# Designs tried in a protein design chat: VH-VL binders against Protein broad-minded (TBC1D32). Part 13

Target 1, 124 residues: Protein broad-minded (TBC1D32), of Homo sapiens (Human) (q96nh3r1119to1242)
Amino acid sequence: GIHPVYFCSTHYIEMLLKAELPLVFSAFHMSGFAPSQICLQWITQCFWNYLDWIEICHYIATCVFLGPDYQVYICIAVFKHLQQDILQHTQTQDLQVFLKEEALHGFRVSDYFEYMEILEQNYR

## First folded at step 22 (VH-VL)

Design z6 (from g1 with heavy chain S37N T59N)
Fold by ESMFold2, fold request of step 23:
Structure z6 (fold): chain C 124 residues (1-124), chain A 121 residues (1-121), chain B 106 residues (1-106)
Amino acid sequence: as target 1 above (124 residues)
Amino acid sequence: QLQLQESGPGLVKPSETLSLTCTVSGGSISSSNYYWNWIRQPPGKGLEWIGSIYYKGWNYYNPSLKSRVTISVDTSKNQFSLKLSSVTAADTAVYYCARLPIYGSYYFDYWGQGTLVTVSS
Amino acid sequence: EIVLTQSPATLSLSPGERATLSCRASQSVSSYLAWYQQKPGQAPRLLIYDASNRATGIPARFSGSGSGTDFTLTISSLEPEDFAVYYCQQYSRWLTFGGGTKVEIK
């Protein structure tokens, strides 16, 4: 298609999430919902219907100019942004509805560039 | 040394609510490092995780029991509790409280001694 | 929903024999699997976590192996205190236990 697509390893997403956001990681597993499931959906759709159009452009530009591994780092940044909301959705259906059907309001790729650069340095 | 102790009535009538309390001693329930859990075992049968609670009140329930289960925490008493509604004879079991670390692997590292609850009229 | 199936239900052996216990998951649990030992009137005791790591204080005769859907607990040479019920538990999605394997004296 017209946008870069990168299918990420479930093991890599899980390893990063466990290391960076262990309470979020535990909440996913205790709710019976694998974090790679939503990450795959976000990445495959280029965050269509999840982000405003300008933020989708920032996402695509980030992955084109900084490399495809930034698809994973952006997902971790989204989890960091949503941490408190995730922790309050304790049941599988509630968490899936929240993450799959609702816009990621307030998330901006540019707010997390420094964080994603740190992720790249620590885990690449 | 951390100890967990179950307490509550040993006999509950069908259709009523089973109510148990776990008292934590030798440690604080208000730890950001642990989930607090209920697990049950019918006599002569296997183990079933009922649910978990984080000290801020966030619950995680076994989907097969979710509609009947409430787990709550009282940090001022260093206790957490189980309510299981609409009980039947199938809910007769030994009930354990247990601790589960958030950092690391998700196994139960400390268990209470267990308390038998019989559902019978 | 992940179902763990343990086999055999009962394993009849003599002291000194090797015990091999199976736990099979309905979906991959990666290596997120623990093994417990339970004796009558007692709470379960952790033996193995993350499929193959012995918990502190567990004798070397206990070993775990496997990943994905097929897991094995091995007791290399049974001692009299090893005759008990053994449970596997996964922590990939929710927390679920297998039905148990009773290791009993032949």
Scores: ipSAE 0.549, ipTM 0.831, lowest interface PAE 1.9, mean pLDDT 88
Fold by OpenDDE, fold request of step 23:
Structure z6 (fold): chain C 124 residues (1-124), chain A 121 residues (1-121), chain B 106 residues (1-106)
Amino acid sequence: as target 1 above (124 residues)
Amino acid sequence: QLQLQESGPGLVKPSETLSLTCTVSGGSISSSNYYWNWIRQPPGKGLEWIGSIYYKGWNYYNPSLKSRVTISVDTSKNQFSLKLSSVTAADTAVYYCARLPIYGSYYFDYWGQGTLVTVSS
Amino acid sequence: EIVLTQSPATLSLSPGERATLSCRASQSVSSYLAWYQQKPGQAPRLLIYDASNRATGIPARFSGSGSGTDFTLTISSLEPEDFAVYYCQQYSRWLTFGGGTKVEIK
């Protein structure tokens, strides 16, 4: 079965993405899969093979010190970082492959601290 | 007021390519708030989504039709088009173009009148 | 693919009666469900979006409810112009429609 924590996170991811990045949200659903699926993959794998070691450490530290909700906020931040690439890959119709197989190049957790704080304030 | 109008041949031979164009008036296709869609309905049957396009050329297709469908947009003419290749009798339907908002809910708010396309030898 | 099953296929009622239409999804679509009305020779018309929100210009006798996999469209008191085919549509994964429910005069 699906763990209740995953269910709550799924709902939260969907809600935030719909509100913050509507084009990305639509890109997922109109491509036949939920954005929460890729988020859960990232989270379950602790972003292994997606982020470099330094950024993984930043991710873990952020979640430990600021709270588990930041797992969701980081996912939203990643989607924000990837927004243009995500939309471009809808044209080539390889969005799922892109998100599952390619690293998150150029993403820095520290660049999105302010953004994540805003998310927490608005949606907590 | 926004209006959508389908145009194209009403008769297509089997194995040929169905080609339709939707002309939008009373609004711009280049709006960032909408997807532009094709939907079909075989006679006496239900509705089937074919695909969508964003004005920047981003496409979304029904998986069952993906291999045969091409949707394109021409912002200069304020229109978008549908091509469906290798048609059979099963592709006989009323074809609608429709607008889908991106601001929170993804429903079809404006529809064309529809155009019947019959596949027959 | 998410399959939407509408029931009943045909609903025979008289003017003034209450109509209850069901739409069941093969998996959860959250609240991402819309309802349409289609009359012969016309394009579908949006009635309800996000499961329970009535579209602009739609009479109050139309209401939608439900979430997850079970949804209902209710017409509190049928008017002569309400006899038509009704479709549900989900936008959770791709865009799919139900098979439709025909509301006909008894």
Scores: ipSAE 0.753, ipTM 0.901, lowest interface PAE 0.7, mean pLDDT 94
Fold by ESMFold2, fold request of step 23:
Structure z6 (fold): chain C 124 residues (1-124), chain A 121 residues (1-121), chain B 106 residues (1-106)
Amino acid sequence: as target 1 above (124 residues)
Amino acid sequence: QLQLQESGPGLVKPSETLSLTCTVSGGSISSSNYYWNWIRQPPGKGLEWIGSIYYKGWNYYNPSLKSRVTISVDTSKNQFSLKLSSVTAADTAVYYCARLPIYGSYYFDYWGQGTLVTVSS
Amino acid sequence: EIVLTQSPATLSLSPGERATLSCRASQSVSSYLAWYQQKPGQAPRLLIYDASNRATGIPARFSGSGSGTDFTLTISSLEPEDFAVYYCQQYSRWLTFGGGTKVEIK
């Protein structure tokens, strides 16, 4: 069988991304990359090597004080932040490298609190 | 009612380029809601997705065919086209054009009738 | 690339019988799986999307189930018009089709 926690986590990421950013969602899948793969990597490493230290602290504090589902909302906010870059990098075929190595420089959790509150209201 | 119609030569010589056009009627190819696709089916065999195009010219290709495939769009004619280079007998197939929604689930909701292209001397 | 393996290749049954068609993916596709019916000389017709949802106009005797790597299409009681070839298609990574299952009259 499929481990229930793993399956539910990837389904929720995919469901929210499809609802919130359908063009990004389609571009990922048409390029042979399930977006939940990078989200799982970000979440399981607490964004280590992806965000600077201050933003990792904001991420952890957000999830502790606002709930663990904010792990997913932060991923959706990152994709919203990067939407145009993601669409461009599907055409240059370096999307996975971009997301792994450079994409999240300068991303601030606080810039997306209002958006993430809306996600909580709509999907929790 | 939306209609997709394939057109092009039914016979192509080996090593040449297979070229097909899909004409869309009863709807606009310039929709932000859809990818436009080529799929093929060798006689007696299964289906193979060749690639997709978004009306802004963005392409997505089957990695097995990517080196030989070009898909383009002409929004002024409401058409999109396929070029498959360096063909061999293995490229003999029925070629379909099809629509795929971006919003919702990624299945092909409208198909052309298909056109048989034979690669032979 | 994800490979879809359909079994059996041919299923010989009589009208009124239950048909069970299998589609296995080489890696997880979550629920991103569709089923199509194709009759000779025609383009495929969508039956099921997202593993279990019937498309508009598809009779209730068609049902889909499964997730991850193992999927089934079930036709609860075969009608004469159901004798055709059935394909699965995934959209988790690119778009790929299975090799098909021919359902033929015994």
Scores: ipSAE 0.524, ipTM 0.822, lowest interface PAE 2.0, mean pLDDT 89
Fold by OpenDDE, fold request of step 23:
Structure z6 (fold): chain C 124 residues (1-124), chain A 121 residues (1-121), chain B 106 residues (1-106)
Amino acid sequence: as target 1 above (124 residues)
Amino acid sequence: QLQLQESGPGLVKPSETLSLTCTVSGGSISSSNYYWNWIRQPPGKGLEWIGSIYYKGWNYYNPSLKSRVTISVDTSKNQFSLKLSSVTAADTAVYYCARLPIYGSYYFDYWGQGTLVTVSS
Amino acid sequence: EIVLTQSPATLSLSPGERATLSCRASQSVSSYLAWYQQKPGQAPRLLIYDASNRATGIPARFSGSGSGTDFTLTISSLEPEDFAVYYCQQYSRWLTFGGGTKVEIK
């Protein structure tokens, strides 16, 4: 079975993504896989091979100082960053491969602090 | 009032390509709020989703039909089309086009009347 | 990959009776479940979305319930026009339909 913490995170990710990025949300489900699966992969690996070392440190620091909920907020922020790419890869029918194998180029945790703060205020 | 209407040949020979067009009226296909879908129903059987398209050309296909299906959109004509290659008798069905909202819930709220396509030699 | 199993396949009832239709998913679909009514020679008509929300113009006698894997469509008192085939549909992973339940006159 799935750990209760992962279960809660899964539902939280689904809820936030549906509300914040409905096109991305639909892209996942219409492509036959859940966004939470990708998020859990990122989180479990601490974004290793997805983010550079500096951004991994920023991710860890953010979660340590601001709370574990920011793991979810960062995932939503990443999807926001990737929104156009995600939608484009639905056309090429390689969305799952793109999300599992490609690095998160250009994503900076610091660029999304304000956005994550808004998420916390609205959904926490 | 939104209306969807399927059009195309009602008879297709085996191994040929089934081609249908859905004409949308009473609303623009170039809306950011909807997917445009094809759904089929063999005689006396249930419903099967074929695929969806966004007005920008982003596609979603049923995995069981993906290799044979192509859905396209023509915003200038307010139409979207279905091509199903290498058809067999199993592809005989009533074909529906339908709208699916993106924001909120993902159900089919508007349907065409459907068009019967028979695969026979 | 998600399979929706509807039961019973056929439901024979009289006008005025209560109809209870079941839809079971092979895995959780959360609340991403819709119900449709289809009459002969017609396209399906949306009845319920998100498991329990009644679509616009749908009579109050229609209600949906459930979450996860088990869902129910209830018609509190059957009207003559309610005898039709009913389909459930999930939108959690791709889009799939159940096999349908035929509600016929007893």
Scores: ipSAE 0.749, ipTM 0.900, lowest interface PAE 0.7, mean pLDDT 94
Fold by OpenDDE, look of step 22:
Structure z6 (fold): chain C 124 residues (1-124), chain A 121 residues (1-121), chain B 106 residues (1-106)
Amino acid sequence: as target 1 above (124 residues)
Amino acid sequence: QLQLQESGPGLVKPSETLSLTCTVSGGSISSSNYYWNWIRQPPGKGLEWIGSIYYKGWNYYNPSLKSRVTISVDTSKNQFSLKLSSVTAADTAVYYCARLPIYGSYYFDYWGQGTLVTVSS
Amino acid sequence: EIVLTQSPATLSLSPGERATLSCRASQSVSSYLAWYQQKPGQAPRLLIYDASNRATGIPARFSGSGSGTDFTLTISSLEPEDFAVYYCQQYSRWLTFGGGTKVEIK
């Protein structure tokens, strides 16, 4: 992982997701698994198999230069990016498979810099 | 004020499908802030969540009942329904419909009176 | 799944006494825990949500505490109308209820 404090960030992830994306938050809990579990998987693997190499580099660089808390902000940004898909897969009852097996198509860290800055301002 | 009312047959034969409807009054089920739930309670026993539905048709089911449960919503009638297939005596219970807010806390704030469904030949 | 174990199964007390009900989760549910009161022939009534928040209209004698796996519902001084069955419910993963604690008159 990028930072060893990611375990302590699980509650932070839950809090932010609950506040920022309540429908996504509920989709997880009602589907029987915690969003922090997915985030933990992403973070511990540095988004390997989920993002392309360029975006992984962006992820790492962002965390290094802006702070380790940005690993949480990026997770929230990813959920924001996937919001429609998450809710759709909730309807088809394959949310867990979708999140664990599908790549994060179309996600660009740079597209969410402004959003992450807002998160930083509001939650840091 | 918001009211929920269960309706349907009180007696179902084994292997048949239990069918109930919850009618909501005093509020719309077409709200983005709530899930609509079925919960049951066997006589003298505890509570068991069966499943939830969002007005857009998103379903959440108890894994132990998922294979037999179908919950649907009819926004035009302000109703949502439960179907439980292949019932046995173990499905005898008081069935409640209930509302579950989505705005940060997931508790059941409004309940129907409940309807007893007995599975017997 | 998350299993909620409530203890004791039955609590026999007199009016005016303090009641302490326990709800233990098989794994952490954070603060995603609610308490309900159910009287015979009635639907459950929400008492506490998010472990410690009292629902609207609930008397101050009801309080909830705890986080993670261990939760407690306290009734500081039992009133006659408080004798009922109490259930805890988690909403961390799906929705599950405890087995209930019956508070009965001694």
Scores: ipSAE 0.755, ipTM 0.902, lowest interface PAE 0.7, mean pLDDT 94

Design z6 (from g1 with heavy chain S37N T59N)
Fold by ESMFold2, look of step 22:
Structure z6 (fold): chain C 124 residues (1-124), chain A 121 residues (1-121), chain B 106 residues (1-106)
Amino acid sequence: as target 1 above (124 residues)
Amino acid sequence: QLQLQESGPGLVKPSETLSLTCTVSGGSISSSNYYWNWIRQPPGKGLEWIGSIYYKGWNYYNPSLKSRVTISVDTSKNQFSLKLSSVTAADTAVYYCARLPIYGSYYFDYWGQGTLVTVSS
Amino acid sequence: EIVLTQSPATLSLSPGERATLSCRASQSVSSYLAWYQQKPGQAPRLLIYDASNRATGIPARFSGSGSGTDFTLTISSLEPEDFAVYYCQQYSRWLTFGGGTKVEIK
């Protein structure tokens, strides 16, 4: 199994997603796919192959300077960015391929910095 | 008061398509707050979720049925429908339509009366 | 898929007795579990949601407990109207129901 820290982070990922993006949260569960599964993959790989190098550097710097819980806030921001794409991938197989195999085109950490600060204020 | 009512033929021949309509009254099907659902129950047996639809036409299907099922919505008539193709005797069941909230817990809070559909055998 | 196994299949009891119904999931569903009551010729009626929260209008004699894979519905003292079939339903991955437990009068 998953280390207890990741288990706790898994719960917080789903809790935050349900609170912040309930339609996305419901779409994942109705499609048979747990959103925390992809978040753990992104976090453990430091978004390698999902973000270009400069955005990986922004991710790392954000977590170093603002705290490791920003790993979760960045995942929620990615879901916010991808909301319309996720809603269009209503079947499990399509959603898995989209989230696990493809780059997160157009996502920039800096575009969501204010949003993540609000998440910190509300949920930390 | 919100009400859901199933309608459609009670008898369908094997290999044909089962078609049902759910009419929603006392509320709007055009809601960002709900999925609209079909559930069935073979006589004397348990319940099976068939699928759901959001009013914008996005649907989610039980993987065991997905190749045979189509759910659609007609917001102008405040209705949604079920088509189940290539039916057999195993598809004989009481068919229910039901509402499922998006915000909160995902239980079915309103159910139709149910309609028995028999696949002629 | 997540399979919900309910036991016992049938529970024969008298009014006033305590009923304990089990629902076991093949994988963790966290607390994403609901319980329904169904009487013959009627649609199911929601009793419990999120494993332990009583739905509006449901008498206090109904209670739910559990999380993860093992869940219990308890009826503390059976009333004549409680003799029915009970289903659990999970909403962690897709929506699936258990096979049901029939509570019948002895």
Scores: ipSAE 0.505, ipTM 0.816, lowest interface PAE 2.3, mean pLDDT 88

